VHH binders against Putative ABC transporter glucose-binding protein TsgA13 (tsgA13). Designs and how they scored, part 11

Target 1, 363 residues: Putative ABC transporter glucose-binding protein TsgA13 (tsgA13), of Haloferax volcanii (d4gpw5)
Amino acid sequence: TGGDTGDTDDTEASETTASEGTTSGTTTGDVETTDGGGPSEGETVNAAWVYISEIGDLGWSWAHDQARQAVDEQYDWLETEYTEAVAPSDSERVFEQYAQGDVDVIFGTTFGYQDPMYAVAEDYPDTVFEHATGYRTRENMGRYMGRIYEPRYLAGQATGMVTENNTIGYVAAFPIPEVVRSINAMALGARSVNPEATFKVRWVNAWFDPPTAREAANALIDEGCDVIAQEQDSPAAVRAASDAGVWTSGYNAPMGQFGGENYLISPIWDWTEFYGPTLESLHEGSWEADAFWGGMETGVPMLDEWGPNVSQEVKDQVAATEEQILNDELDVWAGSAFEGESDEFLFQEMSSFVEGVEGEVPS
Below, E stands for the ipSAE of ESMFold2; O stands for the ipSAE of OpenDDE; V2 stands for 0.75 times the mean of E and O plus 0.25 times the DockQ between their complexes.

## First folded at step 3 (VHH)

Design b11 (from b0 with S100R; framework vhh_ozoralizumab_d1)
Fold by ESMFold2-Fast, scan of step 3:
Parts: sequence; C-alpha cells; structure tokens
Structure b11 (fold): chain B 363 residues (1-363), chain A 121 residues (1-121)
Amino acid sequence: as target 1 above (363 residues)
Amino acid sequence: EVQLVESGGGLVQPGGSLRLSCAASGFTFSSYGMYWVRQAPGKGLEWVSEISSGGSLTKYPDSVKGRFTISRDNAKNTLYLQMNSLRPEDTAVYYCARGRTYYKWGGYDYRGQGTLVTVSS
C-alpha cells in the first residue's frame, strides 16, 4: 500500500527519469510511418554553437546556451555541441573545424564573428550558418536578432516610476547602434511616465569586464543615480547597485538573485523561440536564409520576473504597455527623432541619443 | 495574486470539438511556459500539452497528438486548447498550469480550478 506522499513522489520521480532519459540523437536512419500527411524527414540534425565568452558568464552566452540545452531536450532528432570563449580572431578556425565535421548548422553568437562566418560559409555551401547580431547574409547564411528595445522601453517605465532623483545610470558596452538603441528605448520608456527622468551613460568598452562594469556603476551612483541599468554580459553592475541599496535593471538573463531587494526587472533573451523554429525548418528541409528581427510577439526578447519590492502600480503600468506592444498598438519610437525609421536603420544606423540622455554618443 | 481561470468545458458528442480557454492574471504571462493537464474520473493527473513562453515550441503525448492543439495569445494573457475528434476517454477535468521557468520545461507551480469536459452521446 504505502503512504499517500510516497506514491506522489514516486510518480514525479518516474516522470523526471523518463523525460531526461537516454534518447539522444544516435539514430542511424529510422523509417517513418506516413499517416496520410507528410511526416518529418527523420534525419538527425547536428548543430553547433560558438560563444564569445564562457557559458558561466550568467549573461549573453549563458542565455544562448540555456536555449541550446532546451532545444536539445525538446527534439530527439537533434544533437548539439558548443565551443566557448572563442575570440573573433580565433573564430574562423572554429567555424572551419565544425564545417569540416558532420554538422548541419553553425550558430555564431557575437557581432565580431561576421567576417569569419561569411568567409567560411562561402567554402561550405552545404552547411547552414546563422549569425546572431550579424548584418551580412549568403544563400546558406542567415542572421538573427531581437527587438530588445521593446522590453527596454518597459523596463524604462519601471526606472522612471521608482527614481526619486530623476537621474538613472546606464553601464554600457560599446557606442554602436545596438547599444544606443537600447539606451534610447529605456529613456523613452522612463520619460513616457516621468518627463523629468534623465540618463547618465558610462562606457565600459567591453561586453564582459566585471571589474570595470562594477566601477562604472559605483561612479554613476556617486554622481547621484538612484537607479542603475546595464548592458554587459555579466551581473556585476546589478550586484554593485544592490550592494549600494540602489534600484537596478539587468540584461540578457534573469538577474534577480544579484539585485535582491532592489531588483526591478530586466530585458532578457529567450532564444528557444528562434532556435526551435529554425531547427524544425532544417529538419523539414524548408530552411531559407533570413534576417530575423523579432519583437516581444515572438517571445525572443522578453522580460524576466519582478523584484520583490516593486509596487503593484509599477507592475500594472508596465503590463498595460506590454499589452499595447504585443497588439502592435504602440511604436516605441513614436514621437521621437526616430519615428518612421526603417527596421534596417534601427538595427544598423542609430548613432545619436534621444532627449533625456546626457551627452553625445562617442565617435 | 496568481490566478488561472479555465472556461469552455461542457458536454460534447464523440467526434465533436471544444475550445478551452485559460485567463491568466497576477504575473507576466509572456515570460512563462504553460501546460494543459487533465484528470479523468477516478484516475490520476495526465499531461495533455505544453507550450513555450512565445508559443514556438509545443509538445503532446501520443494520446492526443494530431487531435489537440495548444496555443496562446500573450497580448490577451490567454492560453487555449483546441480539442478535435473527441473520444469518450477524453472525459476529464482540464486544468491550465503555469510552468516553473521560462528557458526550460520542468513542471508547474500554479494550477487553475479546472473545467469539466464530458464526451458522451
């Protein structure tokens, strides 16, 4: 007979064991049963990811790797592998090695991989390449990025509502369109609910430099910033804000554990919503090179969970605006200098700040 | 306060169709994977379907695959289950449930009160 609790635990343990079993893609070629429609090809898809930093960065590379693990678990026809800590100068060799092996698709996940991937893609026309943040394509090479400016705008509203000094700090990576777009979107969001909000920017000049990011955050706090946002591949600025008792918004991955009692919310990536459909198209033989530029409606750029001390008023405001974005009722850039600009301009050409951001974009 | 409210259940004849809805509130719906689970009279819980936070990934057990379709409308904070070619063995209380994390499947932490579906002539 046993105890009621034991029966429940045994059932749950059995489910966990079954779902995480040994059904990885070692298939040599199974014959599929056709039930009137067309079944999938049944061919194993081998996919490789190339990361600029270690997956333990708890940021950009971590977010991509979480998605790799999720799709690996989801599809029994998928085999995944990865290489981490690959500098752009070393990346051509890594792409070449994967393309010479038995991989069907290679995902390169940093801007600096553009030229190495583009060169290797020419030499391996039967291998598919996908470049996160890229700008050039080939018949066998796509590019992908999400409109992170949408959840940045929403996080910006939260910063504008909680600031008491009307001075918000932003720890930024490089003065490139991707980063300028995020800063501008956050400032527009903050000013949509608090016209007096102003932003001060500090440039780290690196995607991953935790000591310099922490120093930049502390300098902004010393200058009177009572909210710290960041665009780095680590939680260092979020930790610095938390240590100082200052509100904070992170980036890339959930950072609530690092922001603690002062955490607001962060724009983050759920790359499973891109990798899943892309890998399914490869499995079905329907893949075509594309320039994916998805908003929150795709689920790729999204928000994480609210911090423990954020008021219901702030949550309600952000939820109402998120609904408008999801319904295509709100253009983030409406009323700004960038109203009516093309997706291509927003992606590649934005080089100046909106009103409310102090100073100028460095040249 | 996290709330999940199911609707759309009822009596339907074998071979018929029903569409269930689940209205979510009190959390950022678009950040969570969602589940449909069911419990037939006198039996345990059975997983029916799951969907990723953005809706691109769906999964079904063989018992409903090809007959049931899970979908979501993140703008309306609503989860759906389209049930076609219903069978007497589909008779159950159907629950929507919130997934525990956004990057992974991994079970659920909140479940609604359920809606009864009876498939009978």
Scores: ipSAE 0.450, ipTM 0.773, lowest interface PAE 2.7, mean pLDDT 86

Design b12 (framework vhh_ozoralizumab_d1)
Fold by ESMFold2-Fast, scan of step 3:
Structure b12 (fold): chain B 363 residues (1-363), chain A 120 residues (1-120)
Amino acid sequence: as target 1 above (363 residues)
Amino acid sequence: EVQLVESGGGLVQPGGSLRLSCAASGFTFSSYGMYWVRQAPGKGLEWVSEISSGGSLTKYPDSVKGRFTISRDNAKNTLYLQMNSLRPEDTAVYYCAKGTYYKWGGYDYRGQGTLVTVSS
């Protein structure tokens, strides 16, 4: 996820093709720092973040920047900097400028940065690169994402329990595996407690387009949806649902202030649980390229706080299921068409809806 | 209603060890950073340790660094403090505290505390 992206269909198609030819295996980085020393004895680590949108989006870029600020405060040996509003077409220049400077690691935080970052990483083998939502790795380039489908499943249970019309709307960004996975997980969650629940999806075709997201939410409400979920980098759909007096679940960041009395709960990100260990490994000289795919047990994908009018019955149901997920006692995909599929498939290849989601994924 | 219940305090000799536990309820434990703070007799509150929501980041003041270890078990809604190489100056009431969401440095609720006495 990210704000408005300059990615093309060809870029997304390349991801699926590339993943078949290369494994999601780990490669070893060659970053040299002080061996075996504590944080205060190692060299300063200079880290840069590159964001597709402004951090004021209150969504994806905001969540990454909150984590940047947290690790900056945590480590006296860490210096951080960032660049906002970097379109994929401008990203190669930005990565090159950081790599030519004194930056030790560059975090690129949107899918569209894949090919630009991969190219720059080849030219700057002494710089470490980490790509959020990416699919390719190098000796000096890792990738990372969280299994947000776990808190989506839990938020889905809440939607299934509060709906009276059995019709839930989902304002979605793009018809790509990341988004299809989230829709499917929410539908499975809702149907686990309410087998009659159905989902209607509207595609914004943008990560950050508040007017279009609001329009999509209102169209779904007009079609009978009494709960609105969303996958956007803004609170616009949550605000629209609140204005219409229907229940709502957000995404990326806590959105309780926008959902008000109609707020349920949202899947959100705490990237400090990824950035902290990654930066410590760089400081220690132990960093290795990896394909991080962490669940709720890592603390990366998580739930925010309940809305003020959510019943104790709903909270208790979700808490019991969350405990099962944290204890590795519940597989979100069990009993679905995707039961037993690999992490690679879940990450890169999911292209169809589960039962209960209306229509088909656009091609 | 947020509840934090500490246990594991007691009398221990200098150089000894104790493990404190804090049972949390009434909030989504896995979504919040957690703290241990203490108050020695006749003194103000002192921060002892903090831990991020998923447990990957921990922080300590120099007074306990290397001797105390904070940890958490999110499946059990439990916070821990392993205290090694205890000193008489570690004598205090130890409080479990719930952090404010998403940011370091603040907490909004404390438990009733558990007394740790380090004496020969």
Scores: ipSAE 0.254, ipTM 0.667, lowest interface PAE 5.2, mean pLDDT 86

Design b15 (framework vhh_ozoralizumab_d1)
Fold by ESMFold2-Fast, scan of step 3:
Structure b15 (fold): chain B 363 residues (1-363), chain A 122 residues (1-122)
Amino acid sequence: as target 1 above (363 residues)
Amino acid sequence: EVQLVESGGGLVQPGGSLRLSCAASGFTFSSYGMYWVRQAPGKGLEWVSEISSGGSLTKYPDSVKGRFTISRDNAKNTLYLQMNSLRPEDTAVYYCARSGSTYYKWGGYDYRGQGTLVTVSS
């Protein structure tokens, strides 16, 4: 009878794929035990994630945890655990506790973990550390982030095409390079298809503060914004836009259910495309510290699903531009003040707005 | 409008190889996990392979593992299935399918192509 055979086959396939991942192939010159730390080749990998907020934030921590669950399901040789709601000031203790246990790799998922993780990594050279949004590395400590400005540019085109007032609101977290880079990329995207598009920014001064984010969105709508974008770890601004009948773009995680009929599309994270290869390299004894800075070609920064009322014209424009980005045929920063800047500058140093963004970055 | 168009099917002898392609359009291809599913004459749909949005994760049932390889080219909006060591029991219409979610998750698809027939017979 027409049954759901896919779920049963999926479970069996996960075990089969994981078993293949445990192949005992060796790299020339490598030892059975991971050079510089980690588990021996073919051994069970024990991995821990440390999250800044609760997984129920439906944003940044949620996106990382979806990927943790996906790799746990994928690899029979992988055991995962996590700790949520860890403030940077508490993170050194948490990293030390994991490093003292049977954990082979520790993933720290917020910028504020940089110095605590860097210190603990020095004391535990046999443990592997990976820091999302980080800027420092060690022999046993890598860093990773995605070029989210690529899907921001694409979402920006959508905002520029649907705005009737040429006034787009952006509910932003903190005036740091990561956020300024996202605002600028969205503005460049919007203006690439609509030269009259203008962005108004409101700063929440928090990654997760749903009431303040909602108030910021409503204030922007009151100022004439007919599209609301956001950079928060919650869907609060998306919900506020939807409630007001205003177009909206979210961040971090799919937010279509909160944007409803007014949803455009959001830049989101699929960390599975980073964690999968990283964990396989640890299992195979080939892991090396790296400064991962992947674009949409890696699948890490990506777009979610289009909202139900977005026109085919908008979808076609974004698809054509995405193809150019994936083929390295489009430089997001071309023609801007940031054309030709290094990846390191884009990651750490961007502190001013491009043309079309109102005001100045707070100092 | 979401479209998935399969090609590359045909008649092949046991032990032979075929490469199937699926051309995707009307959506952000790089944001979706993709599937190959098949339907043999007189049978129900059978899952053949799946691939994550960026291509890092793949899954196969034991019936095709080691013989079939799924891959994708996000820059060309194209999904592939390389089929080696084909057997008579691989005879089926092969469908390209899009995941119902932008995250890699087995549990269903929302769009499926029209299919391409693969016949493995002497």
Scores: ipSAE 0.179, ipTM 0.629, lowest interface PAE 5.4, mean pLDDT 86

Design b2 (framework vhh_ozoralizumab_d1)
Fold by ESMFold2-Fast, scan of step 3:
Structure b2 (fold): chain B 363 residues (1-363), chain A 122 residues (1-122)
Amino acid sequence: as target 1 above (363 residues)
Amino acid sequence: EVQLVESGGGLVQPGGSLRLSCAASGFTFSSYGMYWVRQAPGKGLEWVSEISSGGSLTKYPDSVKGRFTISRDNAKNTLYLQMNSLRPEDTAVYYCARGSTYYKWGSSYDYRGQGTLVTVSS
């Protein structure tokens, strides 16, 4: 029978809950060992999402919004809202408006939100902030990302097995560790089953620019690539590959409808596996800032469904390797220049290509 | 072809415990949310538990909450239901069922196993 009682200084914790009624706090409760935390247990949680592109991007922002909708439907104590098409330069204003509006948690979903969110979090210590792809935290600000390099490695094996000229194209966003890590993992996967596989990279210099992504994919196809992979917030490169009759792997969200007969498989996100537990912790008053970095075992980074013309041999190879990753029997980076590197290095510091990727990472 | 094979049912006394297993094959198990549903003699089908594709989210009706625990092992393509503090009213055929690819509450399942009988009686 636990019966420990203590006085709670309820000044800050009670204020983090979005209360329209304006009431005084409680006198008695559990004593917190650290100053901070989420809303009071059992109260309505108000959560806001801020997206770099429109939900109709059919990629990154869409995947986050599918998860927002799923948790909104799941929890009767949760109220959600969102703002789409927010450029990093406009994001500070949007974060500040939500924080002033008594929102309990603000999810910012692009790398460029790092400095704006970090600044606003300092000014609103009673609001919780979560930054997807971020690298800085504070007491009221967490960061989250998944080890997408695991399903990238698996998709890479599929690309290595189907290529006939050993030249695979990759339409990439920005030369940052997140993207370099994904390219390297795919190349390692391809080369694990086909040592002659090579990758050519084209940089769009944008997360969402469908016309430029399409042009990059077509240029890679013109250079002899018979497989197109991509890291963009839209299916434009997948559509271009399908139109040209070459194999394709997408990113972020299931893209089978856009890849058609030449679709392989894509690394995708199920953000419900992150948002659900995070919102439950806020509802329970147990939230604390974390640097979430989950692999396929968490269900956050995962694979979608196979394309209609992928052989059973390819499927069996990928399934066997996925089982090894899930059992912690395979390290994606084993045998590479990055074997033994820390999670911090993999997340924040990877700036060079592995063997099999042509050229150098732009500086 | 999609297959779900339940096991672990049997006769158990009130207050006892039982663990059900469901072996899945023919699809990417780790990509699907999963359900346990049951049908008691002379009654309709009743939802018992839900689990998300990665296992982080679980949901239970009040009738079993605190007594039953759903879990999964994606490396082994296996779904589990740990049943504690069993009551006569828990007597039913228990079915493993496949949900949606991206965890979605309130969705119907598309495939169901043959079931395993659980009888709670002395």
Scores: ipSAE 0.426, ipTM 0.743, lowest interface PAE 2.6, mean pLDDT 86

Design b24 (from b0 with S30R; framework vhh_ozoralizumab_d1; at its last look DockQ between E and O 0.24; V2 from the best seeds 0.00; counts 0 for: pae O 13.5 > 2)
Fold by OpenDDE, look of step 4:
Structure b24 (fold): chain B 363 residues (1-363), chain A 121 residues (1-121)
Amino acid sequence: as target 1 above (363 residues)
Amino acid sequence: EVQLVESGGGLVQPGGSLRLSCAASGFTFRSYGMYWVRQAPGKGLEWVSEISSGGSLTKYPDSVKGRFTISRDNAKNTLYLQMNSLRPEDTAVYYCARGSTYYKWGGYDYRGQGTLVTVSS
């Protein structure tokens, strides 16, 4: 029974509403290419250095200033200036003053400058900031340090070879990862050639305090240390060791003139291989914020000249080990508690001693 | 033992070019700044070029600036001096010299036996 359901063909006239084409004006937002405010190619670069101490007393600040002078002489397009003896508490003001004075790059050269520089860098996006030894970065703030633990390891070998009683003294600055890393590297180096070598550490709680450094060295000598190493911005500990007729290793700058007949060798800095390329990149407009941590392969961390009475055997051992480090055949941290640790850990987190260092890192 | 051995010297006409080489041994070459110095007949030693340990920085006296170029290959333990636009007054024994371990302009401690450069028509 096929019901004939009539298809009523309701032809609804679809009114073609003419949609007015709203021409959405594509506001081409001019992406202001924030021209990274580095000097254009061929312009003068104005660079400033801020030092924690006076330059005159052979040390950390002196090493930086030697490199400043070298690059100033190298580059006709570079103008350099510096402020010395700036306390961390005053550094923010100094950085602001340079940034306001249209300096293109500011180098802060001590750990205590990190936070002040980080704060100022936010307010001056067109100024480049470079911080030595710190870990913070921004788009306009880089960081730089050398792997000084490599030449510390080598100097440590020398101490391990020359000690007669296996007791080495270390005059330390602050209980921070940088200093702990240096102590550990030196101890590992010493123990690589003398497994019986031990280290005693005294803390000065300053980068520059010659009287306290001298006192610390003398106290270590009185405790039976026959080798004195140090991490201070002065040769005071080296002088104390020399006066006592014990072997000594300095730091930051060549200290052989103060070590006398018992001078070994010192881990030192040549910052020209960092500052030169950095300033060139600024001048070329190719600078980018990075985290420089160059080893001995860069020439930045290195050893100074041997003392006058160091045996050829010591020199040969250290030279052989140096070649291994330079050829990536030796990991300084191999066989230690820090084997396989990241560069971030080694740089920022190392807070305990390796075997052979007496005591604990102060909290 | 520290050894520095210069080569590449010879006779050249005015306006000519020479390239000197210095082979270094007995020390970690890449850790040292290097120098070229020269001694003309009857004169003292004259510094003519300096280069940093990594090679990023170079220095020249006005007498050779724009004509001489110092370079180094640390992988080959070799120092070079490219000398262009040579003049009769450039006639000298040229010596390769090792700088101090701490980079300081003008300071060197070892010097080779030298190579003779003669500029004459």
Scores: ipSAE 0.000, ipTM 0.245, lowest interface PAE 13.5, mean pLDDT 87
Fold by ESMFold2, look of step 4:
Structure b24 (fold): chain B 363 residues (1-363), chain A 121 residues (1-121)
Amino acid sequence: as target 1 above (363 residues)
Amino acid sequence: EVQLVESGGGLVQPGGSLRLSCAASGFTFRSYGMYWVRQAPGKGLEWVSEISSGGSLTKYPDSVKGRFTISRDNAKNTLYLQMNSLRPEDTAVYYCARGSTYYKWGGYDYRGQGTLVTVSS
């Protein structure tokens, strides 16, 4: 009999997200909370992102905006907008402008937005706020961050295995707990497979400063570092290492094109695994403020693909350790001075280096 | 080498259920979006479902929405398709497929050998 199994039409594919204009009767999102923020079940959600830097920088803001684009494409009931390159001193004004408009949820993506957003959230209790990297919340203001130190530890193992000089350079941003945590995790990873590995740190004192990051990478190479890792919102340190023929590990985004033949691997972000469920909860009317702190099990912090010249031995070691992390069989901090410390301590108070990191954290 | 091995196909009556599995190896499974696609007798290949690398985003065509559920277990490198309320028009060879971009989706670059699902009687 003549049947038509039919190709999936573009219209049908565009309608696979939660449909705009749905009613409550058959929708999975019946609301259990009496005080959920944002729109009622089935209504359009208007979402805005506020970024510290430009979305084309292949860094932190880029990673968040990739996720904004993905959710925008996924959900017909979602309308998105963004404002880029917003200094913290201007952010209160930007948050107020969105909150006064038709925006249901505002995502603020850098630590410096915390106090401005906290203030605006008090004045606009019917608007939902989500703040990345911070520690403050309100009834209408959640917070979110990923445990990037887990893939940092894994990338650290790779650095420990490939170094011949046992000296790894780290081009760092600021001497704050977030960055100290990453340095320590990478060092613990390296030393778990190479007890002789040591780390030298240079502080850029900026998240984004390509000339200074390149200079720091070159200085570390001159000091004998044969692997360069970094925590910057640009690929500049990776490019410097590649130009010098030195192994390199990036951050935030896949950096294989910049590391070329010397690329090792990078800790990176997939923020769709946070934004998707969060926006669905707003659409369903079930959102509530929370303190998201997801590890690799959530898919938010992750590793990118290996560089072209990484040996199978390195890949096998890292894969075995990754399996342990995913199965909750390895605590990154086990055996270190930080074993057993609370999430609050890891967030706010880590201010010293583990064994194998040269020097002291600046005051 | 990327390998995708489907299982769980078979003969089922209309209204019945089947659960398909896909064992993945040769790549970092949790870093890729995944697909189920199918080929009915005498027809071309058509997509059936897709899932993001972490499993939070799923997508279905209208023909299977509400009846099929894609899921994944990243610790076991396994993709699943739960198929409920099966109809004769669901008869096809079902293939597991890997997304063509690292953590993005929108196309695929590898597929398995397939498992036959027959819905009749």
Scores: ipSAE 0.000, ipTM 0.433, lowest interface PAE 11.6, mean pLDDT 85
Fold by ESMFold2-Fast, scan of step 3:
Structure b24 (fold): chain B 363 residues (1-363), chain A 121 residues (1-121)
Amino acid sequence: as target 1 above (363 residues)
Amino acid sequence: EVQLVESGGGLVQPGGSLRLSCAASGFTFRSYGMYWVRQAPGKGLEWVSEISSGGSLTKYPDSVKGRFTISRDNAKNTLYLQMNSLRPEDTAVYYCARGSTYYKWGGYDYRGQGTLVTVSS
């Protein structure tokens, strides 16, 4: 999840687009402004979410929608609405329709929304836009994503400790930096406690394709994988692993009910910890465009609950490492080929596997 | 076994400050929202504050808003309540309580033993 392949991540300076809706443009250092559009302080905030899939996907869109529901319940001044199953090619129309309806903030939740949202943000400077997995900003448009590689590293330790074949399967969406980063982090985690651990990757070439994901999981199991991890918007690979009696780790949302007796733990998203502060800033009139890239210390990228048969030894190992990550005492990339790389590189440019992952990233 | 142990209560003069702590054990603290609730002598339980699992969302009733601050340290499995500008009507036993996991708000399932806060001259 996180978006489709295509469109290059761009770290160049953002354009300013909300001049008419701002009370003042303040320049600091290089030419830029710190003011943005939005509702008046203390007034009702109207927020819209735009989802690539249905909220019933039990994955990425579901996790965003759970957070939408949570903040709606939390704040009496917040009114929320959403549109699901919006392809990138249809998204410009949906964003424009919300902006015309005087929605105060629009959250677009897939990578492919980048250019459509960026274009609409220019035409509606009094509307605030936030783009999950995005790479460009404007004065009235921020971007946000979490460092899911941190909980992926921790889940990786669990896979490395329970594997008996030293062969772990990973059912992956697309060969893009977001996914390669997650695979690499899991492999580093597994190898931190089991240097013999190896990963086999199968590419679904879709974020949501349950039948293909299940087939990929079964093929990896047939190849000797005794642990199945996945990066899909559905629990299909987790279910396949459970049906085969193989350990499993999911993604996006808690998947314990689907992994059953063989469930380990999954990297998940608690977007409530991003949406809450963002909406409060809009309500207070203090919102400014940002490029949120938060780790586990923010509560956004997190782990769910352990499966029922995971040993105390595994739990203790992961808990000790989690405390180091929470205290900024552990760099996931330390000792790897990616040690010392910039956040920009990690976010946008990672295109090769670390040691322990079989094969090469498709091009 | 779930354990919540409050500390930091005591006698304080009006206008004073106290910081309450709650040490949590027996569950994955970072996964749960947490609450502070209080009970004044002869009265029912009153909600004082709540905090999300990651700590970014907090909520207060008007009776304490601007005076009390809830916070948490997930690395230390500890919940805090900073109480400023204390008033005689804040006199109560204060309880730490465990809420719900991700995406859910509502009641709580476990409370500590409580710590007494007395605000008088």
Scores: ipSAE 0.511, ipTM 0.788, lowest interface PAE 2.0, mean pLDDT 87
ESMFold2 (binder alone), look of step 4: mean pLDDT 84; pTM 0.855

Design b29 (from b0 with S31R; framework vhh_ozoralizumab_d1)
Fold by ESMFold2-Fast, scan of step 3:
Structure b29 (fold): chain B 363 residues (1-363), chain A 121 residues (1-121)
Amino acid sequence: as target 1 above (363 residues)
Amino acid sequence: EVQLVESGGGLVQPGGSLRLSCAASGFTFSRYGMYWVRQAPGKGLEWVSEISSGGSLTKYPDSVKGRFTISRDNAKNTLYLQMNSLRPEDTAVYYCARGSTYYKWGGYDYRGQGTLVTVSS
């Protein structure tokens, strides 16, 4: 009825009512869920994003905001808003302000939001909360993260194949399981094709601190690293590597323009593949709290495009391994100390380095 | 070279079904959104369906919504179009087309040679 008797851009609910053989996820109004909360089916969904840094970071917050923009464009029933540069200490106030308003779902996008968001979720049981990188859930609060260790492993193979000194530098944020997991996966990837590859880690102790990240990258280069990888919310380490003429792999968002002729490839996020299904479930009244932990098969963690000087041999090796990961034929952790560990262990408890990573994880 | 090879077209009666496949090579399939587009005799190109790189988002015009289903298998570098309840007006050459990577959606840069679908009694 929607396309034939009215506006062709009518809401999904009215359009699907007119269409035979409609997708099983289609919603109509007047159905409400008693689990998880959210808006009534067929009503406008109001969604808010809370970011630790400015969207101009060209990293983590930027990647989430690209996905926010994409789902806003995709769904006529969705209204989005955001607040940027919210420190964890200020986040409880921001969450409360959104929950007191007409917001149906609040996405908090940094590790430090865990306790503030969890507290606010208890006080606002009719509001849905989703916490990126989170550990704790409630009936009205889910958590989500992607298995970025899969594209880290692939990027690691590229680093292992191009290094001449067998010394790879890693500019890291904090000594927490999320970061240790990424370092370990990259090292395993590098060593899968180059058993002599070694990693040196420098800790910035910040997610977004471009000057300190640049200094850490330069220190690693001075120590003989001929490849620089990073886990920061900015391209500063990638730029430092490019300026020094050494190979580089970024993080979060495509960084090819900053790595130039020495760019390899980066693990990046397409959060659209998480936000889309989550918002659809809220619109259809079927949302329930979950601990999303998606691999490359979901499209959430992925690789960006190759740098201009990467050889076909490197590309072919990575493509063959990527196919195995997508087919569930390769376990990144196989043959390592972490073989057979649970998803919960990988997510929350990994606190030691694999063979080939120099030193110990700080306590 | 980027290659997209469609198959599965043919003659089918009204109300029948066909499944089209598109084998992709020469690029990293899993990073691109994909399209099906068609061209009926004497008409311009018409968008039929689109799918995001990971497959979570799909979109259809009203003319095929509820009858056609787009899907993909990134491990096999293959795009599919399941066509049900076919009508004479669905008669066209169907093209698989490569869209945009990750955060950029809009249009396509490559398409295959096409596969002919004829819906006739």
Scores: ipSAE 0.494, ipTM 0.773, lowest interface PAE 1.9, mean pLDDT 87

